VHH binders against Glutaminase (glsA). Designs and how they scored, part 17

Target 1, 327 residues: Glutaminase (glsA), of Synechocystis sp. (p73903)
Amino acid sequence: MGIGVNSDPKVVHHQSIPKPNAMAIANYRAITTKQWQTWVEAARLQALNGKLPQYIPQLSLVDPGNFALDIGDQNGIIYEAGDTDLTFSLMSVVKPFLWLYILHHRGWQWAEQKVGDRPSHLPFNSVEQLEQDGGYPRNTMVNSGAICLAGHIPGATIEQRCENFLTWLNHTAQCQLWLDQELLASVHSLPNPRNLAIAHLLAAKGYVEDATLALETYNQLCCLSGCLKDLFKLGLMLQCPQPPLQPDTTARVKATMAKAGLYEMSEAFFRRTGFICKSGVSGLILACLPAPSPTIFACYSPPLNEEGNPVAPLALLEFLAEFTSRN

## First folded at step 4 (VHH)

Design n07f (framework vhh_8emy_2)
Fold by ESMFold2-Fast, scan of step 4:
Structure n07f (fold): chain B 327 residues (1-327), chain A 121 residues (1-121)
Amino acid sequence: as target 1 above (327 residues)
Amino acid sequence: QVQLQESGGGLVQPGSSLRLSCAASGFTFSSYWMHWVRQAPGKGPEWVSSISGSGGYTNYATSVKGRFSISRDNPSKTLYLQMNSLRPEDSAVYYCARGRYDSPWTEFDYRGQGTQVTVSS
């Protein structure tokens, strides 16, 4: 496959998800409804200490008390809480699915020429890290990696590229995501000089052909919106890939999420809990949980902590981690 | 026992078309991703194309995208590669390969004996 043979002893053909440093396997179906209700109540109270993102005007105006939770597996929902009819934008939660799209259509050998698969030691939108790396993005979960990949979605226009991605994602996950045009206008209403600098650096170094095309395609993908059922189905696609997806493709995406899905806390959280997560600034955490049955955690609560991760979803994952450590 | 048998190779001129076939036996064909891999003299194996068990999804190497089409007929347990606008650099032995169902990466557990494609005047 591809050009040459990979003989690097640190790069193997069989890629594994990074392993946690503790045993984290538990039967989530054994958790009582009363225990779930207690955890949800506590998590929602902790969210009062969080803050709404101010750098995207439409997201700054949502009700901070909004909450929705699904935990389940391929056999169905284990527990559901909150208002499951609420809609929200994926924001950074789209990044694993953009990576999945590129891996599925172009293969890992091509994709690795455009983006790396290493943790970033600087913030997720760091121009400084990208400059130090010569324009080569560290991983697909940072903005530089996602903007780079968005530049390589096929299509003659930004709108056609977004539509090609959206159509594939909706069909493959069997969900009903849509582009929120009002949110996209909100994203365009404020300057984002760091993402603009990232896109120009990628183009200057040859990783994308057109900085504007790459950035604007990325902006549209972040504004793809849905409900809790859609988010759960996206997680089900990662944990229980059905034909046409190859398990090797979803395994690679989950490996990157374990390293970089929760910004600077990703690796430490994964090593402690075994939970593979991706957060979005709209208030989302999507997580793949290690269990006898592959389990999906999909949670929406707008208030964020200082790292930019949603407070209530993260608190719930901490309660689950404590449960697994106690057996 | 798993068997994969390729056919349809030959000598053609640049710009010509060929259809390769692979007859599969010894396993539930529709349950597996199938792949075409090629190897030219003096080069390593190059992945060409993949198709899902249902046939609903396909992938192509950049070098062949738009020129080659992979397909399958599950009732007859046959994999196909339609090769259009052939170029001298397409000259290689073409192998039919079965994907490993338990692998987290794209790997092959079975490969056929290959069929030679030569593109020259």
Scores: ipSAE 0.000, ipTM 0.106, lowest interface PAE 22.2, mean pLDDT 83

Design n07g (framework vhh_vobarilizumab_d1)
Fold by ESMFold2-Fast, scan of step 4:
Structure n07g (fold): chain B 327 residues (1-327), chain A 121 residues (1-121)
Amino acid sequence: as target 1 above (327 residues)
Amino acid sequence: EVQLVESGGGLVQPGGSLRLSCAASGFTFSSYYMAWYRQAPGKGRELVAGIYSGGYTSYADSVKGRFTISRDNAKNTLYLQMNSLRPEDTAVYYCAAEGRYDSPWNEYDYWGQGTLVTVSS
């Protein structure tokens, strides 16, 4: 039930990137500095309506006015704003890179026996859907999928598994991420019965061997931290992969992001804008934008909306989508 | 104003039964993961039982088969039916509401003041 051959029918029908309903490929370098400044000011103002997460105490203590934005491509930064030296945790933004790691090292045919590639159309939480699906995670962008994949990172200990992932990610993206030990302690300071239930269900159904090992590895990966330059380089790795990383592997990761990267709004947003995104509850959106030159949007602003998506980064993407649809 | 108000605790002999209730107000109860925790003298707080919005339940191994968690979303009330009570079940029992983990608007944890359960022969 939900392992082995039960994964195959889901795989064969989910290998194509969803097509947006309307998408104009824009020259982002043609956007004026004045236009960018106007959008940034409006987006930062909208962030006043957002809230900081409280379930991780360290994240509740950040300045809600913090802001950093890079948009660019392989030729360099197109526009930059805010405080680019601010540091933040990846949180759920780590999930695309965990998927990339597993695909790169184990291959997609193996990986698809452990996690699906279906959007989560859920009026209820991910534990309820995981139970309904017999312990087989819907996709790699939900907690169940990421916890499952974290359970399959090689290493004798939680620490070795995290180190193996971090070393690979830093080398491949040419970035300088580190494990924020204080944030990890903060994550452990409050109970998280939902993620614990997810991990135990995955183990009970045979998708991971050890619930605690999978969950604690996942917790460490979410606490990997960096600055705006690191986040931008992670985006470059997805848009402009370098050998030995294969373009078909990054394309598969981006396809999953299009379906599930912004929670419940993911597929609708992608269909409307063509933007491939992943958000994190620390205040991050990383986006892959359609363009003649593959473009990266990396933005940090801590206040979140009701869905858990960062208010100011999402507002900027909405302004950009509106502009590109008219031009 | 958010409140969780526990009731139904008391003194009971081993093998007896108690039903705890938690009346919730000031938040969207139906969307929350709800749980019962307990803390015995000189011990840390432990999860006893939990129930998700869709009805999935979880139990500590020590209470599995003896305790039943349930919810009434129309009444904004959480219940814990405790059967075959043992002296080691003696603790202050706390009602807790946990928001959706990945949602800032639902991430707030709410706690009741607790209700004492004493199992004594």
Scores: ipSAE 0.006, ipTM 0.230, lowest interface PAE 9.5, mean pLDDT 85

Design n07h (from n07 with Y105W W109Y N110S; framework vhh_h_nbbcii10_fgla)
Fold by ESMFold2-Fast, scan of step 4:
Structure n07h (fold): chain B 327 residues (1-327), chain A 125 residues (1-125)
Amino acid sequence: as target 1 above (327 residues)
Amino acid sequence: QVQLVESGGGLVQPGGSLRLSCAASGYTFSPSYLYALGWFRQAPGQGLEAVAAISGSGGSTYYADSVKGRFTISRDNSKNTLYLQMNSLRAEDTAVYYCAAEGRWDSPYSEYDYWGQGTLVTVSS
């Protein structure tokens, strides 16, 4: 029986569906230090073929040899390499946490009126995709979705909106992110005409009230900066949420990351590996890995491939996927 | 613009077989094992009953005790289609069958984002 005869068939309440038996999952603690060192060396060599982003002046000036890696879980770090004191901007890695903020404060029923959850067939900054969709953003991991959501953060000013988000994120993840004012000035010095067109289209179609407010809030959120420990704590919040943050909310964010977190390659990579990822143009990949203990992969290496994904972090995830597929 | 369309229902004799299909358009099924695709049914004068579910990865399945060993759920991600193979059908399997997508498995209150309009299966001699 479960649900009464008069229930809406689109809704199933108070009915728990038993979880299928868990499949065998990788034990990352079984990987030797020598194996990790070999993979790190190979990944860093691959990064020599990558390029720094030229469209954000401050990011074009970083040392392309910079590297930092943490892999771990709620019980601690499994492996750590590189310079863990390096600081970097979140850039697009902020998008999952903006989505989490909106879901936590407004709920998914409200959020789905403003943004979809479908993969994009066009680049993450495509005005053409947004035009084809009538101004309704395809998903929260593309620029249009994130700009739209940034427009709905509460606050009277751009600065108050950013501060409300930053305060919540630092408190909830127990990290110490800050707004990099020099990076923000760098972003303002070379405005992105595609993001401006996106913001105006969102406003023209009624998805945001103020194009400038939405875009400038988004710009500030992308310039939130931290170190490897902060990035790891953000991943831990997604994998091991604590009240009042609900596991079903973080699960929805992770599902969107699986579909769109690595741009065009996201869904294929997730289908093959089970790894849930988000990349940022500063050189970051944050990933949620399947394991008996929920595992976080946090990696920084500035050189990017043609798709805009960091070369060395992606190579490391490929090595892990190959290792776990051989069990 | 998102829709699920069921097909393959009809009249069948006890002991017979049917294969139901659910074609999705306007979106792609989630590959995440945290989300499910499923089949539900409503018999005449009864409430909704969960029949079978499959994870986004395809690696895990659930079946109601009443259908276990007789029904098989599967998915074809390249066709964006969900299937229910129904064997050894009984009179009590008579119901409208609905497909549903993107339910959450880590919540005691399962919620599915998208539903089809249903397809009638009648098991009678």
Scores: ipSAE 0.000, ipTM 0.150, lowest interface PAE 19.9, mean pLDDT 81

Design n07i (from n07 with G103P P108T N110P; framework vhh_h_nbbcii10_fgla)
Fold by ESMFold2-Fast, scan of step 4:
Structure n07i (fold): chain B 327 residues (1-327), chain A 125 residues (1-125)
Amino acid sequence: as target 1 above (327 residues)
Amino acid sequence: QVQLVESGGGLVQPGGSLRLSCAASGYTFSPSYLYALGWFRQAPGQGLEAVAAISGSGGSTYYADSVKGRFTISRDNSKNTLYLQMNSLRAEDTAVYYCAAEPRYDSTWPEYDYWGQGTLVTVSS
């Protein structure tokens, strides 16, 4: 019969966030420069097994050897490597910050009426999943959840909505993100009937008022771009929120990232490592690492593995996980 | 380089059958690379409609209510080909049918489909 371990999203399975077997706490400042260099060299070599996204023309044209890494905390950078002047689009990495924006401005009681916070039992990007769930998105890291939330950003136009979000994010994180118009045109150059179907289903079920406005706002947010320093500051905002951001709000965003930030491997990776991650198809991983001083991992390397996660950033996180398990 | 090429369309009488094929070149069908492969159609004067989809593993399928029980989607990764078996065809099934491949990345956009050029299916007496 039909394959599907589908839990009804309206039936509340009160699952706490997946927890690691034991929380391994590491002193990342104890890692030698030689050890970092060895891991970076090994990770970059592993990236040769990866592939660039071919379905986004602008992303298919980047140098697959591009690499940039920052690891640090509120006291500063612990280690830095690669070309830190490289620019890249956030893509999926924008989703935690869209969630943060909505929670900050509308609150959790409003937000829970529009999106859930549970993992998907089907592959994330399924119109079938949203149909089975009656139009209620499973979580904010699936495209249905992010499109839904983008539909609720205030503004009279798509451009005003994007600008309101961008201005808030740049001010709050102290970064300098910008909308990549060439990437947005590249995005619009090919059809996306799946996200269109998702947006229309959300509108038909009453979760957004305007399918096109929601989808096109979401499209602009994914094309927000910056450099490694910007990505690090976004991570710092999640790990070390400053007023007016509430620590419980950033904790809720990180909880969703642990369940859904690395595609199908999210829960298993978090359970094993304690690392809270979000990947983006442009080659990004942003991670929140457990430590006495909350630590940020920000890494860019365009080649992706078969699951769509960046090869070199993920390899570096695996090296760090092994280090933390031994120490 | 990356191409999806549909074949198998044509004229068929109501109640008849057709099998559409979509051959991919320039990339390989695999469970880890492709989350969903699907068939879409556009009838004259209508918008694009999803018809059927199959997961990367082949383990789960979707069908529009209008085609459930009549159409069957399948894939052969060894031949890098997606199929749509269409039975009990009706005049309302007349449309250009498009093959689409959706890369297996997370729910994060942009998710682009690679599209074929389309194949015309005409159901008439």
Scores: ipSAE 0.000, ipTM 0.143, lowest interface PAE 16.1, mean pLDDT 81

Design p10 (framework vhh_podentamig1)
Fold by ESMFold2-Fast, scan of step 4:
Structure p10 (fold): chain B 327 residues (1-327), chain A 119 residues (1-119)
Amino acid sequence: as target 1 above (327 residues)
Amino acid sequence: EVQLVESGGGLVQPGRSLTLSCAASGFTFSSYGYGWYRQAPGKQRELVAAIYGGSTLYADSVKGRFTISRDNAKNSIYLQMNSLRPEDTALYYCATSQWLEYGHKYDYWGQGTQVTVSS
């Protein structure tokens, strides 16, 4: 089989080794097109082990072979693969940008009173963690933190709150996201008792004024949709912020992503690779890669692993981590 | 119960073609990727071709000769084998991998269909 060459077993044992300094000097532009193609083929093959989410019907109906990849920096795209015209919902990838919105408009001193900045050792939708913490969300990348922050977006209605956030995000990132109304209807078609319990607990403990407003605003933000170019521009906004965004504000968002962006695996993955990531259940990973030129990794592939992280994008990040540890 | 059933194998002369079929049941067919594997006597199983949605991957030994396809309406995958060679002689298996719950992966295999390429 020629396929075994695409998953070199000699390097899998390096995965536990932290390599912060090696990552900082990575030159992604030195990677050949043939090497990228080999990694993409291997990553897509690994996606055969993944599964589409069943709890959101519209996401369960997408073509599991859908794939799109951009890696680049402020000077342009380094490598691009797949179908770049595919559209997808941000889902949990919206959480870093909700955090950025709140920090930009309200400041960190206000935000700290509503949400913490500590890693969670329980799943992203854990009611138990929120109960143990007295209704104070552990961090902004878990559902409780994002629902809490969504409750504090200004606006008289759920729709106005979503519009205010969307308008700011599209203007700031120079992208063209839209609210996918069909996906929103799909989200409402099946119960989500854990998110409902989270929203009610936040309201009961005084962290949000209205559980329904907070949860439904959060649901709309998760259904904001775009294409690969939009996702790349969101990454560019985090890596290369332009005024009025302050670099210390985006640094705070990236620090939280390093602790909690890939659910339970976040801190270990960051310590091992130096990569700062956020995943979404629609099949997205957006990553900030250390390099002399701040680099963005934006990848879409619907099949997920058991933790809820996309299989093919994660496999590509593992290939990149191995490459940078050796160069 | 999840089940994969292969068909279409047989004895063929070198240079001829065969089409293998795999009928899947007991699960949501369109949500998963599928592969064709083969095993010659005394050798380990090897991946021949894989399909995930519309995306395909082939082993170097069959690239340009074999084509994998799927029909979601019929819950089936196919392997079109052209320009068959004696070294293609093997038991051919259809396979898929599924996550039943967090941390639990189950590999489903068919029973196999014999392909023999000989004069």
Scores: ipSAE 0.000, ipTM 0.230, lowest interface PAE 15.1, mean pLDDT 83

Design p11 (framework vhh_podentamig1)
Fold by ESMFold2-Fast, scan of step 4:
Structure p11 (fold): chain B 327 residues (1-327), chain A 119 residues (1-119)
Amino acid sequence: as target 1 above (327 residues)
Amino acid sequence: EVQLVESGGGLVQPGRSLTLSCAASGFTFSSYGYGWYRQAPGKQRELVAAIYSGSTLYADSVKGRFTISRDNAKNSIYLQMNSLRPEDTALYYCATSTWDSSGKFTDYWGQGTQVTVSS
């Protein structure tokens, strides 16, 4: 479908942007409160069949019954449910905003020298894929791409790099994220040989200057934490960017999310639903939904399915997709 | 008060069947979904079956053997358990989640009913 590829990792790769199937655009404000309540109830029951991530000890200790949902647009919240005061880490949900930061500050022509924009069908932490690609990360939503970009955040120290990113993100989205230092200590408590190998391969091939700086900056960004209103505001920034943030920059980030935001299911899910999503292993899905008014879906529920996607948020998106297909 | 009361557990030989019942009171039964959970000694509580509106969900370990159903007129949920195995031995719980007009959720659990599958 219009995709051109080259064997040289530094040659521009031409890719088709995944397109949704022809579907009616749903009016989410027409959905009744009773319908929302029924879907949330069903999604919460499904979540009890999921599992908490065990490779980050602090995430294994959260209440699997935790739940929070916002759906809304620039005009306000359409529906809200659960405990909106719950706090959570962004984990991989930070990746679209790291990409946005780099595009905003450095531009696309610089960024494409460091990271590609091709879908990956191997796991998000695959060293093998990075080796096959000569150290050039497949896209910004896999660990190699995010670690690479984290290595290019300005700052004299890991802490200053994280602070520069956090300050920009909080100001631009008008949210109040913070670095969860206990979670960061939890991340450091277990070895992560795949991410370490990725960082060293990136440095060996010249895509980052310092493997340790890139990896540790990335680790801090994943531990940025907030509440539901912060997650919703991050989505609002993607859907309804305000100057100086450019609509073409947020459109590029959303295009990458469509290809790679839900691991292996990303492109197929986008083609079927038109929903642009990013998941995080703390239990988050942030989604951009097609509608006459750009709509944001922000949902937190810790239990994950076997692919690592949150069970309840994904179930809710499936209910919305079915509603959209009938309308 | 919202209350869930399970019944129908007991001792049964492998390959046999049992039907568990859950009687619900204190709220509008037909508006909510319901699940059957179990907990074996030394194991974590797991969802085995759920029913919401016209849809059902089953854990892989029981799919094809267990059937969940509801009777809105009797405010009751049932779990028909066929081809029982020793590994089905557990305390079985009925559960539901309710919400208020503001979207706040509250989970309710019954006290459980013991199922023992032994030769």
Scores: ipSAE 0.006, ipTM 0.229, lowest interface PAE 13.2, mean pLDDT 84

Design w05 (framework vhh_7w1s_2)
Fold by ESMFold2-Fast, scan of step 4:
Structure w05 (fold): chain B 327 residues (1-327), chain A 118 residues (1-118)
Amino acid sequence: as target 1 above (327 residues)
Amino acid sequence: QLQLVESGGGLVQAGGSMRLSCAASGFTFSYGMGWHRQAPGKQRELVAKIYSGSTAYDDSVKGRFTISRDNTKNTVYLQMNSLKVEDTAVYYCATSTWDSSGTFEDYWGQGTQVTVSS
């Protein structure tokens, strides 16, 4: 139910999936160890031009030299670098999996009443966009969409909702994520008036029942934490879904990531590279790469660029895109 | 075993200069070196990096600190000029390189204390 929606063109699933300008088919296993080493060193050097997020104190104090990279497919790891034991929070990387959870449990017909699948013209935390849309979120990768969906996870309490989501995600992806309580306290330590306004607008317009429950559940989901192997397994779940996950459900999630996963650069980057990505402000990029075998890119490096995308992971994706276009 | 050993450090007055050295054993610095620092109660932060023909610096030290390398001695240096009280920290050298098994890993030195007094 989308009362108060400003405009809502009918979307057919097969028409909503963007297509790249050219199919980027590469054999990533053919890349030499020396080439990987060169790219990793250059990307880590570029990270010196980035900055840590200041609005979450715990994230502002991490070692900006932290780095971990996995690239692989269902047959195993193609290349691995950095400190694979480093732990990090998912932050906005949780959003694709929240979308997947809702689609899997509630179905698309229910979900489309609560959230759209169109690109946003304004920043990911825009109250103004949500106001223009009458409280109906543009897509699941902006904060309004994710807060809305978090409001619909089953559970009597914030903690039970987070536990229900976490248990499902860990089981389905075969990973071992946990809630970082210290990071959650850090998130609560500074006000976030934009997310609060978003949650209240969603409740006022009837898209969530309880603004506080929706927002605080969302905050807990953003603080779910893991290591590089967990992030890789989350990517593998998107690229190679196993029953009872339906391939059309993961395809819908990837379509939204292509449109909105890297903020303002999302659609242009996807059109140019064919890479389907989601970034998080802790320093993560998770990407689905086109290849003869569906390939996962999972990378952690805390320094961010002006758009909020991690510098070193993005630089590595640019090197891979250039390699694909030349080879 | 791969080891990084820092030397230098100590007490210096604001406006002064100091040079830190980091000697490597068990490997070569073909793949780059960095200097990081950690002030009391703060996270470790990157100060300077050197890769092949390129150097980069944190904005807080640009124009004051210079990273350099002697490949013959497997040693990297941090020349610190115009030191400020805010530069007080334990300084660590680090490298990201491949061990003999082909695993890419970060390696850290033990750290050397730099105290800048006014």
Scores: ipSAE 0.000, ipTM 0.160, lowest interface PAE 18.5, mean pLDDT 83

